# Designs tried in a protein design chat: VHH binders against Putative glutamate--cysteine ligase 2. Part 23

Target 1, 372 residues: Putative glutamate--cysteine ligase 2, of Gloeobacter violaceus (q7ni89)
Amino acid sequence: MTIPFQSSTAPTLGVEMELQIIDPATGNLTPRGPELVTFCEEHPEVGLVVKPELVQATIEINTGICKDVAQVERDLTTQLTLLRSVCRERGVSFLSAGTHPFARWRERRYTQTPRYRALVDKHVWTARRMQIYGLHVHVGMPDGDTAIQVINQITQYAPMLLALSANSPFWEGDDTGLDSCRTKVFENLSSAGLPFRFENWEGYENLINVLLETGSIGSQREIWWDIRPHSDFGTIEVRICDATRTLAEVLALTALVQCLAVYFRRLYENGEEIRLLHPGIIRENKWRACRWGLEGELIDPLTLKGVPTRKLIEQTVGEMQSLAAELGCSAYLAAIPAILASGNGATRQRRIYSQSRSLVAVVADLEAGLAT
Key: E = the ipSAE of ESMFold2; O = the ipSAE of OpenDDE; V2 = 0.75 times the mean of E and O plus 0.25 times the DockQ between their complexes.

## First folded at step 7 (VHH)

Design k3 (from f05 with E101T; framework vhh_7pa5_2; at its last look DockQ between E and O 0.01; V2 from the best seeds 0.00; counts 0 for: total charge +5 (limit +4), pae E 16.8 > 2, placed apart)
Fold by OpenDDE, look of step 7:
Structure k3 (fold): chain B 372 residues (1-372), chain A 123 residues (1-123)
Amino acid sequence: as target 1 above (372 residues)
Amino acid sequence: QVQLVESGGGMVQPGGSLRLSCAASGFTFSSYYMSWVRRAPGKGPEWVSTISSGGGSTRYASSVKGRFTISRDNAKNTLYLQMNSLKPEDTALYYCAKGRTYYSDYGWALDYWGQGTQVTVSS
């Protein structure tokens, strides 16, 4: 069975944010997602669309198809403003992070649609623990073969994106020692983790067909790789990033992803030699990013030696400057040096906790990230 | 096919200046780090300078730091080396070189070199 790939003529962008709904009185997660979804559906004049998630304390907001990062900014700013108003009127708030600092997974309520029921039934304990939140960035691709080649390349940079975005040090009140415990929770799913390499779109189709025919998956939507093709949208979807505290961080990461995608697309289109790291090295780097974030070392893809993560990221950002200028996202990419200097979200959360000895204070700080 | 063509070399007196150019073709110039390397008679190649794809980062050998400036124009697919305060020790064949992708603290990887342009510094 052939899987058609919807063609995108430009490196268009789509961004998905998974948000936590919290009770302002306690700082804990509150299962008020369905209420928000219903309200938005019943009041289209508000102009806000909210999507449900597996956990009822979670909602998702999505941009339209955006031509550039500036449009993403405008879109998300508008939606977040509307969401803030809607939440305020209902006595709830929201924040963005890879995990909640102290919420218990056993206390979560799940969406009861047939789809999500089936998901929980199939994945049982591994799905029930999925109180995690990610940032998803779509980039338009012209065809499936191009998408696969770009995914093969950009996967090598996934660890850097994870290190930058890592914002999940706490799990159920405990410091996990990881900058992104979200990553480890997600990996419990059988279809999660780094994507497999393919030679072309046909190779991808072959795998998907086997999985469908054998009942391993009901649709491509059940593939939860850190990076995956989205054939219906005609995009690659980068899913490796933790949900970040601020919109500025979202936009910086979006800019970097766009630059990387365009960079590798152009290399492929020009017929230039493509070198790929051994998957084992990428796997190790993902672990290092997960464990130490910006404070550790990654294996340099060129020298195959350990180098400071910050230096590699800085180098990569420097490499993308010309493309950023062309794409009009230089200003957004320019936020990354500040992140490198101050630390990622995990560093910030730990700092707040060390100072206050209160996870509620951590929640308050996170909440403030999108309140501006 | 990758092509790198250097120009701008010549003979100058000590203390003089030269500006080298390198015209690049056959690859996405703006996507790669670029470097200058030189080879003096009887010596091995010596790294001179490197510039990132976007021009935001530059590196220099200690022997030329403060005297040489590397730059690029991605719209023209051209790499430059401004050489000031030239010394007899700077006499060499200067090569434009393409990086594989990026520069690291552990060195540079180059995959293509031009034919070189001769620089001679003599009284």
Scores: ipSAE 0.000, ipTM 0.246, lowest interface PAE 15.4, mean pLDDT 91
Fold by ESMFold2, look of step 7:
Structure k3 (fold): chain B 372 residues (1-372), chain A 123 residues (1-123)
Amino acid sequence: as target 1 above (372 residues)
Amino acid sequence: QVQLVESGGGMVQPGGSLRLSCAASGFTFSSYYMSWVRRAPGKGPEWVSTISSGGGSTRYASSVKGRFTISRDNAKNTLYLQMNSLKPEDTALYYCAKGRTYYSDYGWALDYWGQGTQVTVSS
């Protein structure tokens, strides 16, 4: 019945980067993830901490609990530097993107733990296609009711977060026509997609308890919504973003998420309310971001009219400048204008392909994005 | 400052039992996955067991499954390891470890380890 929410009174940050392990000779995914995990577990003095994933060619790196984006940068820089060294010693490389441009999901090996076998048994065809990679951002929340209210509000911004981060235009060698095909692949899983709107924490508890009691899920960790509460950590977790090409993009999105979370938390704490957009409009905006990235329009939550996506992002970033200064993340937020000018990762991947006619060249360019 | 203080080790005969404790301070204990790690003489660290922040999920190395039980008391900021049916191979320095991130159920790192408590299984 009761799902305790562990309080985090400061808006602390945690960031998870899902990374692809590749064979440098071919650019294809290589199932060396379990080897890296085992090495790190056996050598804690190295300080590199990696998490295994369903696909053996995938790993995840994480920050600790960070007070601000500057600490996120230090943690991720350290982890990426260590990962680069460990990978070089083992003859592999890595990159960040929402999907691999040409790797075929039927050629993947899957981690054979009881957990991952159960996952594949439950989701069958859909789980076998999970060759996708995201960026996840946690922000600390003081209680469950606040977390729910912030999620309700920040979900309306998930489409612009997706548009900025979209970095998955190719699937198994084909240009999908989408800026983020990862988004559509992910939505094939049960319990993926936009979160449901709840009035308060009790409403969330009621749904989760029904799903647990009916055996529909084994734990809250099987809820893969684009934004979800994390009761054990006392956070909200923003999961909508594709894995971006560069650390600068990771930090920019982290900064924007923290600013939005703090902004809406303060509105709630002050008793201020703004009418929420109909869920169907949010779903339409998510589709628009998925399909056109930065080049389309989103339905503006204030005016209910279509507005160029770039313009809405510029306005939002502008509105967050004072808060970014207070949180110490102005320098990181400043990368967003460059993204707007040059295009998201999907635009970049398509440009490289157009110039080279080679998806191997696209992989090489993605690899260079984390070279330092 | 993160502090982890292990206790409860000692000498025991094969087949015996011990209960290890780890007193935690300097962080929000209930927010983190916690682990036990051991180091046998001349060997590197070996992961033993992990427990989720709320205590609802546990994992064990195959070498100890069925014999060891990890638990936690979040009200007392204390982690436990009940060790039953002890074997000479369990002889090691046992460390309590806090994970680097509370967003993962793989939690241990050298910089969050205590001094350890010695467990010796010998006739």
Scores: ipSAE 0.000, ipTM 0.244, lowest interface PAE 16.8, mean pLDDT 86
ESMFold2 (binder alone), look of step 7: mean pLDDT 84; pTM 0.855

Design k4 (from f05 with G99D; framework vhh_7pa5_2; at its last look DockQ between E and O 0.09; V2 from the best seeds 0.00; counts 0 for: pae E 15.2 > 2, grease 24.22 > 24.2, placed apart)
Fold by OpenDDE, look of step 7:
Structure k4 (fold): chain B 372 residues (1-372), chain A 123 residues (1-123)
Amino acid sequence: as target 1 above (372 residues)
Amino acid sequence: QVQLVESGGGMVQPGGSLRLSCAASGFTFSSYYMSWVRRAPGKGPEWVSTISSGGGSTRYASSVKGRFTISRDNAKNTLYLQMNSLKPEDTALYYCAKDREYYSDYGWALDYWGQGTQVTVSS
């Protein structure tokens, strides 16, 4: 069966944010997501749409199709502003991070729709622990073949994106030693992890068809690769990033993803030589990014030697400057040096904890990220 | 109460043009992406076009690209679809729809649909 790819004529953007709903009194997760969803549905005049997630303490907001990062900013700013008001009136708050610092997965309530029930039934223990939160960035692609080629290339940069975005050091009150424990929790799913390489869209179709026919998946939605094609939207979807504390970080990462996607698209369209790093090296780099974030080393794709993660990111950002200017996202990309200098979200969380010895203080700091 | 009322449908010959309108009420129109969807007899709904809240972004199904143009007037709470070079295969009931979300694991999510306006392309 052929899987049609909806063509996007421009590198349009879509961004999804998974947000944590918290009780301001305790700082803990509160299963108030469904209430927010229902409220928004029953009150369309508010102009806010939120989506439910597996965990009831989670909601998702997403942009429409945006032409550039500036439009993403306007869209998300509006939504977040509205969400703040809605939450405030209901005595809840929200924050953005890869995990909650101390919430226990055993205490989570799960969405009971047939889809999510089926998911939990299928994946059982591996799904029950999925109190994790990610940033998803969509970039429009012209066709399936192009999407596959861009995915093959951009996957090499997934570790850098993870290192930049890592914002999940704590799990159920414990410092995991990882900058992104979200990544490791997510990898427990059978269809998670780095994407496989394909020669073309047909190769992808063949795999998906086998998985569908054999009952391995019910839809492409059950493919939870760090980067995946979205044929219905005509996009690639970058899912590697932890949910970040601030909107500025979201926009910076969105800008970088857009630049990378367009860069590799152009290389492919121009028939330029494509060099791909061995998947084993990418896997190792993902681990290194997960473990040490910005403070470690990654294997340089060119020299195959360990180099400081910050250096590689700086180099990459430097290479994207011209394209960023063309795409109108230079100002957003310019936030990355500050992230490199101050550390990623995990570093910040640990710093707050070291100073306060309070995970509640960490939650408060995270909450403040989207309040401004 | 969300209301979407389509108009402008009719019968045209192949190669002809129609302009559909959708009057929206009961929600903040300017805050939502809007879409056109069509349903031919015996077929499921087919997405036609989507426009962003501010009108800055538009998308089209491959089948209508270059022929159809979606637009909106937020001051009038109205969505439009200019259909040119119409073909018999464009025959369908056309719905105005409010988009819930563009990018989701759920795919295209349309919250509310109008009653539709009939477009018939026949010689």
Scores: ipSAE 0.006, ipTM 0.258, lowest interface PAE 11.9, mean pLDDT 91
Fold by ESMFold2, look of step 7:
Structure k4 (fold): chain B 372 residues (1-372), chain A 123 residues (1-123)
Amino acid sequence: as target 1 above (372 residues)
Amino acid sequence: QVQLVESGGGMVQPGGSLRLSCAASGFTFSSYYMSWVRRAPGKGPEWVSTISSGGGSTRYASSVKGRFTISRDNAKNTLYLQMNSLKPEDTALYYCAKDREYYSDYGWALDYWGQGTQVTVSS
């Protein structure tokens, strides 16, 4: 069976932010997402498009197809401004983080759909803990073969992206000791985790067709790999990042992802040979990023020695400077040194908790991160 | 843009069979779960059956399990429902439905319905 890939010849961008709807009085999740979706659908003149999610206290906002990060910024700024207004009118608020610091999954209402029921039937105990939130970045690709080659290369950078974005240190009121507990919760699903390495698009098609034919997945959309092709949009989709606290972080990560995608696309198109890191080392680096975020070390692909995570990120950003200038995203990429200096969202959440001893205060700080 | 056109309904006696078809256009049919939904007189919509994009996974409401079979032909962009051992309570307007277009992998909402095809089971 052939899986058609919709071509995107320019390295266009799409960004999806999963957001938590909270009661501002308590900071707890509130199942008001479907109400917001219905309002936006009935009032297109408002210009806000909100997509529903599995958990009723979750919504998704997204950009259109953007040529560059500046357009992503304009689209998301507009959507967030409108969302604030709509939420204020309804007495709710929203925030961005990889998990909610204290909400309990057993207390949450789920959207009752056939796909949710199928998910729970298949994954049982593991699916019932899926109260997690991510940031997804799409980059346009000219064809499936190029998409696969870029995924093979950019997967080696998934640990850096996770370390920068980690924003889920708490789970149901407990400090997990991880910078991203979202990552471990997500990996409980059989279709999640680092992508497999393929030679080309046909190799990807062959696996997907077996999974579809055996009923192992119901559609390509049930492939929850950290980075995956998205054939309908003609993109690669980077899914490794936690939902970050601020728009500046979203834009910085988007810029880095675009630079990496373009860099490796060009190497592939030019026939350049690139050594691939062993999948086991990438998996270890993902664990290190999940556990220690920016504070640890990653195994350097060149020396096979532990190197401070901050240093490897700094080196990568330095290597991307000329591409960032060409793509018009230098200003957004320049936010990464500030993230390295101040720490990721997990560091910030722990700092707020240590000062206040209150997870309600942590939620209030997260809420402030998307305010103007 | 999305269009779903149901056909194959009609009148049958209890115990009879019908095969419904749904012709789909305006989207990449092979990428989506597809469902059958029915609306009996004086009642709201009732989910009947769902099939995965490749056809490898099917689910049925308990009221029809063992009697109805959902299938699809992705080369012809067509969804089918084989209905056997029909009962008077199966009398309804039957719609095929596509999931709402989402960026999320988890949400199903049946936003795009056809005009429906009437199935009447009576003596």
Scores: ipSAE 0.000, ipTM 0.306, lowest interface PAE 15.2, mean pLDDT 85
ESMFold2 (binder alone), look of step 7: mean pLDDT 82; pTM 0.832

Design k5 (from f05 with Y106W W108Y; framework vhh_7pa5_2; at its last look DockQ between E and O 0.51; V2 from the best seeds 0.00; counts 0 for: pae O 10.6 > 2)
Fold by OpenDDE, look of step 7:
Structure k5 (fold): chain B 372 residues (1-372), chain A 123 residues (1-123)
Amino acid sequence: as target 1 above (372 residues)
Amino acid sequence: QVQLVESGGGMVQPGGSLRLSCAASGFTFSSYYMSWVRRAPGKGPEWVSTISSGGGSTRYASSVKGRFTISRDNAKNTLYLQMNSLKPEDTALYYCAKGREYYSDWGYALDYWGQGTQVTVSS
């Protein structure tokens, strides 16, 4: 069966934020997501749409199709402002991070729709502990073949994106030693992890068809690769990033993803030589990013030597400056140096904990990230 | 310019049926989720139903589930709402609304509304 790819004529953007709903009194997760979803549905005049997630303490907000990062900013700013008001009126708050610092997965309530029930039944223990939160960035692609080629290339940069965004050091009150324990939790799903390489869209179709026909998946939506094509939207979807503390970080990462996507698209369209890093090296780099974030080393795809992660990111950002200017996202990309200098979300969380010895204080700091 | 024009409203007795139509123009109709929203006198707007761009997915408010059916004809740029077993509580101004295209499931945030068509259910 052919899987049509919806064509996007421009590198349009869509961003999804998974957010944690918390009880302000305790700082803990509270299963108030469904209430928020229902309220927004029943009150369209508010102009806010909140999506449910597997865990009821989780909600998702999404942009429309945006032409540039500035539009993403306006869209998300509006959504977050509205969400803040809605939450305040209901005595809840929200924050953005890859995990909650101390919430226990055994205490989570799950969405009881047939889809999510089926998901939990299928994946059981691996799904039940999925109290994790990611940032998803969509970039429009002209066709499936282009999408596949861009995914093949951009996957090499996934570890850098992870290192920048890593914001999940704690799990159920324990410091995991990882900058992104979200990544490791997610990898327990059979369809998660780095994407496979394909020669073209047909190759992708062939795999998906087998998975559909054999009942391995019910839809392409069950493919949870770090980067995946989205044929209905006509996009590639970058899913590798932890949910970040601030909107500025979201926008910076969005800008970087857009630049990378457009860069590799142009290379492909121009028939330029494509160098692909061995998947084993990418896997290793993902681990390194997961483990050490910005403080470690990645294997340089050119020299195949270990180099400081920060240096590689700086170099990459430098290479994207001209394109960022063209795309109008220079100002957003410019936030990355500050992230590199101050550390990623995991570093910040650990800093707060080291100073306060309180995970509640960590939650408070996280909450403050989207309050401004 | 986005235009949504509703029609098909009227007065019916309880238990009766109506079919609303919405003619859409000024945008790629087939690319967007569409919704029906209603406003009763003295009340705020209430979401009624949403349909995906291709028509493959539909959602309904609990108050109308099983009685109302949303559909669309993308070739005609028209949205429909079949309303059966109408109740006095269904009395409202019914609006056709364009959804925002979100990069997510059920991207049915509303950005444009029609002028509405009046539905009155009374004995």
Scores: ipSAE 0.000, ipTM 0.303, lowest interface PAE 10.6, mean pLDDT 91
Fold by ESMFold2, look of step 7:
Structure k5 (fold): chain B 372 residues (1-372), chain A 123 residues (1-123)
Amino acid sequence: as target 1 above (372 residues)
Amino acid sequence: QVQLVESGGGMVQPGGSLRLSCAASGFTFSSYYMSWVRRAPGKGPEWVSTISSGGGSTRYASSVKGRFTISRDNAKNTLYLQMNSLKPEDTALYYCAKGREYYSDWGYALDYWGQGTQVTVSS
């Protein structure tokens, strides 16, 4: 069957930030998300848009469809300002990170039957495994064939996007040794991970139709690849990034994603061929980014040798400078050198823990990241 | 051009019923959540009800819950509000409103309102 792709002729943007609702006294997750969603539904004149999530301590804020990163900044700044006010009135706070440093699901005892105890005990690990948080960026695409070609190319950059955004070194109170443990938790889902490579939109349609017909998925929305097409919106959606600590990081990553998407779209439209990295190299680079973040090396596709991750990112950003000026996002892309100098969120979280010996202090610092 | 045209308002005695309709055109109706908002004399806008794009989720202001029912017919591009057990406090200009465009199936911000239809409840 045919899967229609809604055309977005301009490289428009949509950004989703997944946020954690916390009790400021303890720093722990608090299941107050549904309360915030209800408030927003009942007060559309306030203009705060909060999307519910499966986990009650999680919410998402979203931009509208934006023409450029400057509009993304205005939308997110407005949403964060409103969210701070609403949360303050309710005695809660929020933060952004790929995982919560120490939160665990804690059972509230209301029923003491053996059946209920066994049920909760069996699902405790499964339920807690999905306490992960990302940053998602949509970029408008003119058609499905272009979307597929851009996805094929941007997938090669997923490791550097992950390295920049990694912000999940702790899991339930333990240092995992990874810069992004979110990545490994997410990959346990059957349809997560790097996207498969397709020749064109028809190739994508063929796979999706098989998955739909066999009941393997109920809709395209159950495809949780790191980068996926979104036919209903006419976009590609980049999903590889951890939720970063600050808005400046969100905007820098959004700018880089838009530049990459437009760059490869134009190469495709001009009929220029760029050969793709072996999937095994991309997979290894994703692991390197997950494990070492900015401190490691990525395998350079041209030399097949390890090159410092920071240098590859610097080179990529340099190559995007003229396009960033054209798209009006140079100022946002310019924040990447500061990320390279100070380290990603995982580096920061570990530094604070080393100095304070307190994960509560790490949470407090994460909370402060969206206050400024 | 987005167009929302409300109808079905009028005068009714307390305890009575009215059914409001909103004809939508100029956008893909089935892709957007829709709301009813009202403005009573001397007051600002008050949200009444919202329905999801597919119609599977509905929400109501506490002042109307149990008395009002929002529905939609995506094949006819029409939004409805069934108002039962009307009270004098329900007297207002009722607006049909369209949600803002998002790369998301979820959104509450409203970006277009119709001209409104007057509902007057008096004995």
Scores: ipSAE 0.212, ipTM 0.639, lowest interface PAE 3.7, mean pLDDT 87
ESMFold2 (binder alone), look of step 7: mean pLDDT 83; pTM 0.852

